# VHH binders against Abasic site processing protein HMCES (HMCES), part 54

Target 1, 269 residues: Abasic site processing protein HMCES (HMCES), of Homo sapiens (Human) (q96fz2)
Amino acid sequence: CGRTSCHLPRDVLTRACAYQDRRGQQRLPEWRDPDKYCPSYNKSPQSNSPVLLSRLHFEKDADSSERIIAPMRWGLVPSWFKESDPSKLQFNTTNCRSDTVMEKRSFKVPLGKGRRCVVLADGFYEWQRCQGTNQRQPYFIYFPQIKTEKSGSIGAADSPENWEKVWDNWRLLTMAGIFDCWEPPEGGDVLYSYTIITVDSCKGLSDIHHRMPAILDGEEAVSKWLDFGEVSTQEALKLIHPTENITFHAVSSVVNNSRNNTPECLAPV
Key: E = the ipSAE of ESMFold2; O = the ipSAE of OpenDDE; V2 = 0.75 times the mean of E and O plus 0.25 times the DockQ between their complexes.

## First folded at step 3 (VHH)

Design d26 (from cb2 with G99S Y101W W104F D105G P107D; framework vhh_8cml_1)
Fold by ESMFold2-Fast, scan of step 3:
Structure d26 (fold): chain B 269 residues (1-269), chain A 122 residues (1-122)
Amino acid sequence: as target 1 above (269 residues)
Amino acid sequence: EVQLVESGGGLVQPGGSLRLSCAASGFTFDDYAMGWFRQAPGQEREFVALISRSGGSTDYSDSAKGRFTISRDNAKNTVYLQMNSLKPEDTGVYFCAASEWYTFGSDEYDYWGQGTQVTVSS
């Protein structure tokens, strides 16, 4: 996973993240740096994306089940990185393989500090290799959406004109991430950056791509992944596995260029 | 000054039981996860048990699971380890430790006790 869509306006995104804390209280996540959130149909590594994390990371006395939403840089910069420019990092931290996460210092250290986050997206893109050509077919991959009388049928059969109606009640994709905090050696603001954990693709996606993000399906999984105050690293890692609860449809090649940021990027073809 | 003081260690026969206590002072106890670690003669320090800030979550090493129970009393600033069905291989110095994070990694623990000796032999 190297490309996502996260286009919802801030208010709509915030409501889509409504949750219950440990006491059963209905809540909306509290924003940090909301001005850094840039909606886009075509998010690439090094751009900022909204991430959920435990309030306890920012407030020592906070209930670890309460959530913050913050934009973070996609591409984890380890806390121990010594150079002044994060782009000088010698290895790719856009994704983190689940099978080697405890072997890599860049990921093991933040995991030990409870720096687990949930990466939010409308969905993600993958490119299927086409037999007999050099062309790849892009697909938009996302949670199955609730079918209602008002929104109609949600799927590949729906016309592009009906997609606008589905955003009002869109179920955001919730991907397991690890973040870290880096202080520039020469001073300046602390950089929060994340990586998306990846697993082998499920049977349903195997014809499109051999890897997929670790998707946290449902509020129980999301809550356990975020709650580093009550859930150990070992227990949280048990949530990291392929899921079959996913759907997709083919999209146009417009999405191929990360500079293109229009609804056409995710519209069915 | 931060202090963690272990007690309750001793000599027991195989199959016996011991209850370890760790009294904490000098920090806000209910803001910290508490862990028990042990070091056997000639071995590296290993994880035994972990309890979350509130006491709502616990984890154990494979060797401790089903035999040991970790608990805490936040009003008394104390963490406990109830050890049942003790085996000679449980012999070692037992340390309590505090971390801001719920973690198995000994490197992530901020405060450590001096340890209490547990010996299991006939």
Scores: ipSAE 0.006, ipTM 0.459, lowest interface PAE 9.2, mean pLDDT 87

Design d27 (from cb2 with G99Q E100D T103G D105S E108D; framework vhh_8cml_1)
Fold by ESMFold2-Fast, scan of step 3:
Formats: structure tokens, sequence, C-alpha cells
Structure d27 (fold): chain B 269 residues (1-269), chain A 122 residues (1-122)
């Protein structure tokens, strides 16, 4: 997973993340640095994306089941990185393989500190190798969406004007992430950055790509992944596995260029 | 002054049982996850068991699963480790530790006890 869509306006995104804390209270996640959130149909590594994380990471006495939503840089910069420029990191930390996460220092150290987050997206993109050609077919991959009286399904939209109704009740994709905090040597602002954990593709996606992000399917899985105050690293890692509860459709090559940021990027072809 | 004081160690025969206790003082016990670690002579310290702040979640090393049970009493600021079906390879100094997050594989715990000796021998 190297490209996502997360285009919802901040208020719509916030409502889409409504949740219940441990005591059953209905809540919206509290924003950190909301002005850094930049909606896009075509998000690449090194850009900022919204993630959910436990409030306990920021407040010593907070209930660990309460959630913060914050923009973080895609591409984990380890806390021990000694250079002044994060772009000079020699290793690709866009994704983290589930099978080696406890073996690699860049990931096992923040994971040991409970630095688990849920990466939010409308969905993600993958490129399928086409038979007999050098061309790749992009696909938009997302949770199955519930049809309503107002919205319908994304594939059933008749015109661009009908798309707004689709997004009002969109179920966001929730991917398991690990984040870390890096302090510049000169003492500038702390950089928060994340990686997406990857697993083997499920049967339904195997014809498109051999890997997929570790998707947390449902509020119980999301809550357990985030709650580092009550759920151990070992228990949380049991949530990391392929899922079949996913759907997709082919999209236009417009998405290939990460500078293209329009609804055409995820529209069915 | 922060203190973690372990007790309940001793000499026991293979197949026997021991219950370790760790009494905590000098910090807000309810805000900390509690763990048990052990160290055999000449070996590095290894994880044994972990319990969350509320006691609602527990985790164990592969060697401890099915034989050991961790529990806590927040009213008494005490954490326990019930050890059953003890084996000679369980011999070592058992340490109580406190951390401000729930993690099983961290070398940097906030507070440590002095340890209590467990010897399993015939």
Amino acid sequence: as target 1 above (269 residues)
Amino acid sequence: EVQLVESGGGLVQPGGSLRLSCAASGFTFDDYAMGWFRQAPGQEREFVALISRSGGSTDYSDSAKGRFTISRDNAKNTVYLQMNSLKPEDTGVYFCAAQDYYGWSSPDYDYWGQGTQVTVSS
C-alpha cells in the first residue's frame, strides 16, 4: 500500500470517526493540528494523512480508550534518527511487513511503547499487471458500503452530482499503523510519522496484488488496536491478518500521476 | 520514594506451586501496568507475565502460558503471580516491574523491584 484517497472535508471526516469509549459514551475524536489536514483523492508517501491514536499518548492521566485524530507524515522516521533531514533516511518505511515487525528496530521500538495508530482513508489504490502488456490497471479498494435511501453505492452513481450523497455515509477504511516521534537535532517541532502494516493479500485481492494493508474490520478491532493502555503488543498483533471484507473497481490511469487530485481518480471505468 | 517489594519465593520440588506477591508504594498504582520478569544465573532478564491497569487484560510468555496466572488487587497496591506445575527451568530471580503503558517486550520499565529467588530442584 503506496497510494490512498482521503478527500472528505474535515467535519465530514470527524463525524465518520464517531465512536464509543470504554464506558459506552458516544464521542467524536479530538483534533490535533487540524489545519495540517489536506484532503486529497491521491495521497502519496511523505504527505500527511489523518490517523487515530489514543489520547493517553498526549495526556498522562487520560482514558486510553479516548481518541485523538491527527495528521501524520506517511513514512516513519525513527526516534533515534540522527540526521537533520528526515528525507535522507536510507530505508523505506512507508510499509512495515507483519512477519518482521518485531525484528526490525525501526518498528519494534515504537510498537513496544504502544505507538499504534489507525490510518484513515476513503480507500487505497493498487496496480494490477495486465496480461500481455506493459500497462498496469489501477484499482480503488475499499470497504463494502451500505446502501441508503439517499446515497446509493459508489458504482451506481449516475453523475458527479450524485457523488456527494455517497460520501455523506461513507465507511472509512481503517488500516493498522505504527507511528514514532522524532525530534530534530536543532530543537524544532516534533515530527509525528507513521507506517502501514502489510500482510499477504486475501483470496479476493490476490489477482490484483500479492500484498495488502492490515485492515481493522469493525469498531472492536479498531478499539483494541488503539488502546495501548489495556491491550498488550502481543494481543494487538493478533488483529493483524488478511481480510476478505473488501471490494474494488477499476479506475482511470488519471490516478497514476500523484499530482492529479480529482474525483476522476476513484471513479469506476 | 517508589518501592516494589517482592515476596513468596523459595525452594520447591518439580511439579510444585508458588505464589509471588509484589507490594507497590510511592506512585499511583492504578495508573501502571504491572509485569513479572525473571533472570536465571548468567542469562538475560526475560518477560514472564503482564497485567493491565484495571486487571482486565493479561499476557504471558510461551513458557508461562497455561501454568502461571497474573492478577492484581488495586485496593491493596499488590500484584501476584501464581505459578503451578513448576519445572527446574523456571529457576531464577523473579522481578516485579511497573510501566506506564501495556507492553510485553520493553527493556525500559519505569520501576523495578529487587527480586525474589525461586528455585525448583529435587
Scores: ipSAE 0.006, ipTM 0.360, lowest interface PAE 10.2, mean pLDDT 86

Design d28 (from cb2 with G99E E100L T103S W104F D105N; framework vhh_8cml_1)
Fold by ESMFold2-Fast, scan of step 3:
Structure d28 (fold): chain B 269 residues (1-269), chain A 122 residues (1-122)
Amino acid sequence: as target 1 above (269 residues)
Amino acid sequence: EVQLVESGGGLVQPGGSLRLSCAASGFTFDDYAMGWFRQAPGQEREFVALISRSGGSTDYSDSAKGRFTISRDNAKNTVYLQMNSLKPEDTGVYFCAAELYYSFNSPEYDYWGQGTQVTVSS
């Protein structure tokens, strides 16, 4: 299972993704297929989530440091897939392991084409297994957030109402992804789909789960991952490692059902 | 100490063939991708061919496709470059290189040989 929260309204999400191009110009990413963006506190595989990718993927001769934001399907459908229905893909492409990414054809080929993206989320969920029982404790995992004059200090132990106040200046989680483009054999729209690269969990998360997404911590890492015109596949892969700059808190079982889409999904218990 | 030792270079006429070898020592050869790069006089070092750690994947520059074949023998810690239909523009010093990852980027390579001269001239 993979599960994320990405609930910000489109305009708030766009502003949260403000960036500088290579020439130091302040920019907002340009949307592709904005109508496919569906905010949710509880995003599961096969749903669409917003990703950042280089403008050069869509415009020949574009500045590779300029960014597009696009909803893509979670669960990479390789370009070589021959069935008419992507849900019939027999192997799980929700995540790809960093240690085998250059050996698996499904991931090596799109990486060779520079198909790197940054997957956006408020944070992600993981379920802590309790030894000797079928019971699991869900946790919401996210970047440490800054203090504001309005919200004050926000920590893992703070009340749900304090959590609702921080979205205006929320630092989005930025996860390293790989995408591919699949053309249905019968014709129709090209499907863009992605996978999240995973690494061994950091010390802070090891008691919750043994794996974590590859998190790109800061604009330098995000820029280098996206800029396939100037940064080689190999240089980009050096950005893929565990990070300790992460925090979490326990959440209620409401999140377990992916149809539940309310603030209660990420509220501290 | 780590060493990569190239051999098999020489002078050949246009249309001829050469087989380059690179003998590796001082590191776990089976864990490394191996590449061939070349440098012509007054030019920057450029990518020629790549082979994965197992030999299951290979890639070539556009100029090398259809003419050159990269291979490796992990039991002998050796990588090879078979060069056919050689052209004057293939003239240069050929380097073998080792990198933990599968890479086209020469500055990223961990270990380099000293090179072997290939000259294609009448």
Scores: ipSAE 0.006, ipTM 0.135, lowest interface PAE 14.5, mean pLDDT 85

Design d29 (framework vhh_8cml_1)
Fold by ESMFold2-Fast, scan of step 3:
Structure d29 (fold): chain B 269 residues (1-269), chain A 121 residues (1-121)
Amino acid sequence: as target 1 above (269 residues)
Amino acid sequence: EVQLVESGGGLVQPGGSLRLSCAASGFTFDDYAMGWFRQAPGQEREFVALISRSGGSTDYSDSAKGRFTISRDNAKNTVYLQMNSLKPEDTGVYFCAAPEYFTWGDEYDYWGQGTQVTVSS
């Protein structure tokens, strides 16, 4: 996974993340650094994206089932990184393979500290190889959405007014991530950065791409992944597997250029 | 249509130098890391060098370290491989490659046709 859409306005995104804590209390996640949230139809590595993480990471006595939402840099910078410039990191930390996560120091160390997060997106993009050309066909991939008489499904025939209604009840994609905290050696603010865990593609996506993000399907999976105070690393890793509960449609090549940030990036073709 | 076109290969004596170029078109070049690979007759393709999107980070195979330098010019959509102190073991077809979409990758989606490098007296 190397490209997502996360375009919802902050208030709509916050409501889409409504959850119940361990005691059954209905809650909205509390924001950290909300001014750093930049909605976009075309999020690439090194940009900031919103993630959910346990409140216990910030407050020693917090209930570990309570959630914070914070923008983090996509591309994990390990806490032990010694250089001044994170872009000088020698290897790619945009994704973390599930089969080697416990072997890689960059991921094993933060995972051992309970630094699990849920990466939020409208959906993600993948590119399918096309026969007879060097170009690939991009697809927008997302959770199946609940159909209502009011919202309908996303389609090319839908008016702009109908499209606006779809987003009010959009089910956000929830991807398993690992984050770390890096303190610049020259001083400055702590950098929070994340990686998305990847698994083998499910059967439904195998013709598009051979890998997919580890999707946490449903609130039980999301809560267990986030709750590092009660759920061990070993138990949490059991949640990391392919899912068939996903849908997609082809999109235009407009999305190929990460500088393009318009609704056309995810519109069906 | 994505195209990668290598040039600069040739015949050189041991200890000599060559500069390879790869001209890229059909995609947003400065969104991609770029790499060089080589293949000797009867062998698998092997990694030689990699450069990040901005050019701020590079990586090399053990055989290339200290002898080869990868660089790029994003204004010209071109990646280069400067090869010094060439050895007969460096003989092979050199390929330019772009990894999957805007990330350092262990998978390469776009390949050139290659340029032949022969190190022999």
Scores: ipSAE 0.000, ipTM 0.127, lowest interface PAE 16.9, mean pLDDT 84

Design d30 (from cb2 with G99D E100T Y101W T103S W104L D105T S106P P107D D110N; framework vhh_8cml_1)
Fold by ESMFold2-Fast, scan of step 3:
Structure d30 (fold): chain B 269 residues (1-269), chain A 122 residues (1-122)
Amino acid sequence: as target 1 above (269 residues)
Amino acid sequence: EVQLVESGGGLVQPGGSLRLSCAASGFTFDDYAMGWFRQAPGQEREFVALISRSGGSTDYSDSAKGRFTISRDNAKNTVYLQMNSLKPEDTGVYFCAADTWYSLTPDEYNYWGQGTQVTVSS
């Protein structure tokens, strides 16, 4: 996973993240740096995306089940990185493989510090290799969405107006991430950056791509992944596996250029 | 004043057992994750076992899995490490540590005990 959509206005995104803390109290996540949130239909690595993380990361006496929402840079910059320019990091940290996450210092160290986050998106894009051509077919991949007016899920066959109306009640894709904090050697603000954990694709996605992000399907999984105060690394990693509860449809090649930021990027074709 | 006091170390034969205890004072014990770390002669301090605030979650190093059990008694402000099937490679100074972070990394812990010596030898 190297491209996502996260286009909801800040207030709609915040309401879509409503949750219950450990005591059953209904809450909305509290924002950090909300002005750095930039909605887009076509988010690439190095851009900022909203993530959920435990309030305990910022306040030592906080209830670890309470959530913060913050924009973070996509592409983890390890805390030990010694150069002044993060773009000079030689290896790609856009994703980390679940099977080697405990072997790679860039991911093992922040994971050991409890730096788990949930990466939010409308959905993600993957490019299917088609035989007989060098062209790849892009697909938009997302949780099944419920039609509020009628029973059943929204699908590719629904009218374009139905797709415009679903965003008010859209179920955001929740992907397991690891983040780190990097302090520039020459001074400046701490950089928060993340990577998305990847797993083998599920049966439903195997014809599109052989890998998929580790999706946290449901509030229990999200809560356990975030709650580093109560959930061990070993227990949290049990949540990292392929998910079949996912749907997709083919989209226009407009999405191929990451500079294109329009609804056409995710519209069914 | 924060204090962590380890006890229960000693000399045992290979295959033997020891139970380490760590008595905590000077902080709200129920708000802290508790860990056991060890340092073998000539080596850096390494992770052994970790337990969450409530005791509901635990983690172990690969060498400790199946042989060691970490537990805590929040009413007594004490964390324990039950060590079974001890090997010469388990020899070292065992430290308990406390932090609000549930971390496998020694460098992240603010509070440390003085350590208790465990020697596994014939």
Scores: ipSAE 0.000, ipTM 0.333, lowest interface PAE 10.9, mean pLDDT 86

Design d31 (from ce8 with K100E; framework vhh_8cml_1; at its last look DockQ between E and O 0.84; V2 from the best seeds 0.00; counts 0 for: pae E 12.0 > 2)
Fold by OpenDDE, second read of step 4:
Structure d31 (fold): chain B 269 residues (1-269), chain A 121 residues (1-121)
Amino acid sequence: as target 1 above (269 residues)
Amino acid sequence: EVQLVESGGGLVQPGGSLRLSCAASGRTFSTYAMGWFRQAPGQEREFVALISKSGGSTDYSDSAKGRFTISRDNAKNTVYLQMNSLKPEDTGVYFCAAQEYYSHLGSYDYWGQGTQVTVSS
C-alpha cells in the first residue's frame, strides 16, 4: 500500500470514528494535534494521516479501551534511529509484512511495547498491470458502503450534492498499523510515525495486486487491536489476515500524480 | 526493585499435574503483567503464558493451551501456573517474569531464578 485517500473534514472524520468503550458508552475519539490533520484524496508516504490509538499510550492509568485520534507520519521512524533526518533511513518502513514482522527490529520492538494503531482512510489505491502494455490501471479499494435508499450507487453520484451525502455516512477503512516514537537527536518534538501491516491479497483483489493492507473489519477487531492493555501481542496478531469484505472500482490516471488532490482521484471511470 | 521467587517445581509422571507459584516482593505487583517462560536443556527460553495486570486477560503458547492455566492474586503478590496433563517435553526450568507490557515480545523488567520441572516415567 503506497497511496491512500483521507479527505473528510475533521468533524466528519471524528463522527465516523464513533465507538463504544469497554463499559458500552458511546464515545468520540479525542484529538491529539488536530492541526496536523491535512485532508487529501491522495496521501503518500511521509505525509501525515490520522490514526487511532489507545488513550493508555498518553495517560497513565487510563482506560485502554478509550481511543485517541492523532495525525502521524506515514513511514515508521524507529526510536533507535540516531540520524537527525528521518529521510536518511536506508530501509522502507511504509509497510510491514505480516510474515516478517517478528524478524525486523524496527517493527518488533514497538509492537512489543503495544504500539498498535488503526490507520484511517477512505480507501487505498492499487495499480493493476495491464497485459501487453507498460500501463497500469489504478483502482480505489474500500469497504462496501451501505446503500441508503436515497444514495444511488457510489457510481451514480450524478450531482455534487449527492456526492456529499455519500461521504457523510462513509464507512472508513481501518488498517492495522504499528507506530513508534522518535526523539530527534538535536532535540525538538517527538515524532510519531506509523507503518501499515500488509498481507497476501484476498481472492477478490488478487487480480489487481498480490498484497493488501491488513484490514481490521468491525468494531471488535479495531478494539482488540488498539487495546494493548488487555489484548496481548500474540492475540492481536491473530487479527492480521486477508479479508474478502472489500470492494473496488477503476479510477482515472489523475491519482498517479501525488500532487493531485481532487475528487477525481477516487471517482469511478 | 522487584524480586521474583518461583516455587512448586519437582518430579512428576507423564499425565501428572503441578502448580507453580511466583511470589513478588514490593508494592508494585499490580502494575506488571506477569508471565511464565521455560527453558529446556540446550534450548532457548520460550514463552508459556501471560496474564494482564488486572488478571482479566490471559494468553498461552500453543503447547500450553488447554493444559496450563495462569492466574494471579494481586493481594498476595503472587502469580500461579497450574499445569495439567504434563508431558516429557514440558521438562525444563520455569521462570517467572514481570513486564510493563502485556506482550511476549516485550522487554522483561524482572526475572525469577527459576524452578525445575521434570516430567519422567
Scores: ipSAE 0.271, ipTM 0.693, lowest interface PAE 1.3, mean pLDDT 91
Fold by ESMFold2, look of step 5:
Structure d31 (fold): chain B 269 residues (1-269), chain A 121 residues (1-121)
Amino acid sequence: as target 1 above (269 residues)
Amino acid sequence: EVQLVESGGGLVQPGGSLRLSCAASGRTFSTYAMGWFRQAPGQEREFVALISKSGGSTDYSDSAKGRFTISRDNAKNTVYLQMNSLKPEDTGVYFCAAQEYYSHLGSYDYWGQGTQVTVSS
């Protein structure tokens, strides 16, 4: 997983993240650094995307079941990185394989500090290799959405009313991530950055690609992954597995160029 | 700094029970997750049980599940390990440890000196 859509305006995104804390109280996540949120239909590594994390990461006495939402850089920069420019990192941290997460210092160290996050997206893109050519068919992959009488189709978002019919009640894709905090050696703000954990693809996606993001399906899974105060690393890692609760459709090659930020990127073809 | 002192070890027959205690002194016991580890002769130290800062969540090794129970009393600065249905393979030195994070990974900040548990007939 190297491309996502996360295009919702901040207020719509925040409402989509409504949750219950450990006592059953309904809440919205509190934003940190909201000005760094850059919505786009076509997010790539090194861009910022919103993640959920426990409030306990920021406040020493906080309830660890309470959630913060914050933009973070996609592509984990380890806290031990010594160069002044994060783009000089010589290995790819866009994704973290679940089967080797305990072998890679870049991921094992922050995971041992409880630095678990939930990466938010409308869905993700994956390219299928076509037999007999070097052409690749992009797909948009997302949670199945509940259809109502008021629901719209993804391709019909050509007006504010049609957009709301599709997106106002969209179920966000929730992917398991690990984050770290890097202090630039020459000073400046701490850089928060994340990686997306990957697993073998489920049967339904295996014809598209052999890997998929580790998807946290439902509030119990999301809560357990985030709550590093009450859910141990060992217990949290049991949440990391493929899911079949996923759907997809083919999209045009417009999405291939990461500079294209239009609804056409995810529209069915 | 936190100082940890284990007690309650001893010699028991297979199938018997022991209750280990770990008394903590120093600063702010309630801000640490607490764990029990053990080390058999000639082997590496292994994880046994872990309890969250509040005591609301626990985690166990496969060998401990169903037989051992970790608990804590933050008012008394004490963590306990109730060990039932003991087996010879449970023999070893049991260490109490304190950690800022709720994880069995990485280094624990503080360790006790250990208490010997011997299970033999």
Scores: ipSAE 0.000, ipTM 0.362, lowest interface PAE 12.0, mean pLDDT 87
Fold by ESMFold2-Fast, scan of step 3:
Structure d31 (fold): chain B 269 residues (1-269), chain A 121 residues (1-121)
Amino acid sequence: as target 1 above (269 residues)
Amino acid sequence: EVQLVESGGGLVQPGGSLRLSCAASGRTFSTYAMGWFRQAPGQEREFVALISKSGGSTDYSDSAKGRFTISRDNAKNTVYLQMNSLKPEDTGVYFCAAQEYYSHLGSYDYWGQGTQVTVSS
């Protein structure tokens, strides 16, 4: 996973993240740095994306089940990185393989500090290799969605006006992430950056790509991944596995250029 | 800052029980998650059990599940490990550790000196 869509306006995104805390109270996540949120149909590494994380990361006496939503840089910069420019990092930290997360210091250290986050997206893009050609077919991959006007989920055969209306009740894709905090050596604001954990693709996606993000399917999985105060690292890692609860459709090559930021990027072809 | 002192180790027969205690001195014990680790001769230190700072959540290694129980008493600044159905492979030095993060991988701020547990006939 190297490209996502996260285009919802901030207010719609916030409502889509409504949740229940440990006491059973309904809540909306509290924003940090909301002005850094940049909605886009075509987000690439090094851009900012919204993530959910526990309020306890910011307030020592907070209930660890309460959630903050914050934009973070995609591409984890380890806390121990000593150069002044994060782009000088020689290692690609866009994704973190689940099978080696315990072996890589860049990921093991923040994981040991409870630095788990849920990366939010409308969905993600993958490029299918076509045999006998250098051409690749892009697909938009997302949770099954419920149509408000008719029974069933939104799909490739639905009209453009049905796609416009679905965003008000869109079920966001919730991907397991690890983040870290980096303090610039020359001073300045702390940089929060994240990586997306990846697993082997499920059967349903195997013809498109051999890897997929670790998707947290449902509020129980999301809350356990975030709650580093009451869910240990060992227990949280049991949530990292492929899921079959996913759907997709082919999209046009417009998405290939990360500078293209229009609804055409995710529209069915 | 906190100092940790373990006690309760000893020699027991297979199938026996021991209760380990870890007394914390200093300020802010209640702000730490607490863990027990062990080390057998010639082996690296391994995780045994964890308890969250609230005491509401616990976690165990596979070898400890069903046999050991971790608990804490914040009024006494003490964490306990009740060990039942002890086996020879449980032999080792048991260490108490304090950390800000509820994690078996966590950076541990403070460690005790350890207490010896020997299980043999």
Scores: ipSAE 0.539, ipTM 0.808, lowest interface PAE 1.9, mean pLDDT 88
ESMFold2 (binder alone), look of step 5: mean pLDDT 81; pTM 0.821
OpenDDE, look of step 5: ipSAE 0.246; ipTM 0.681

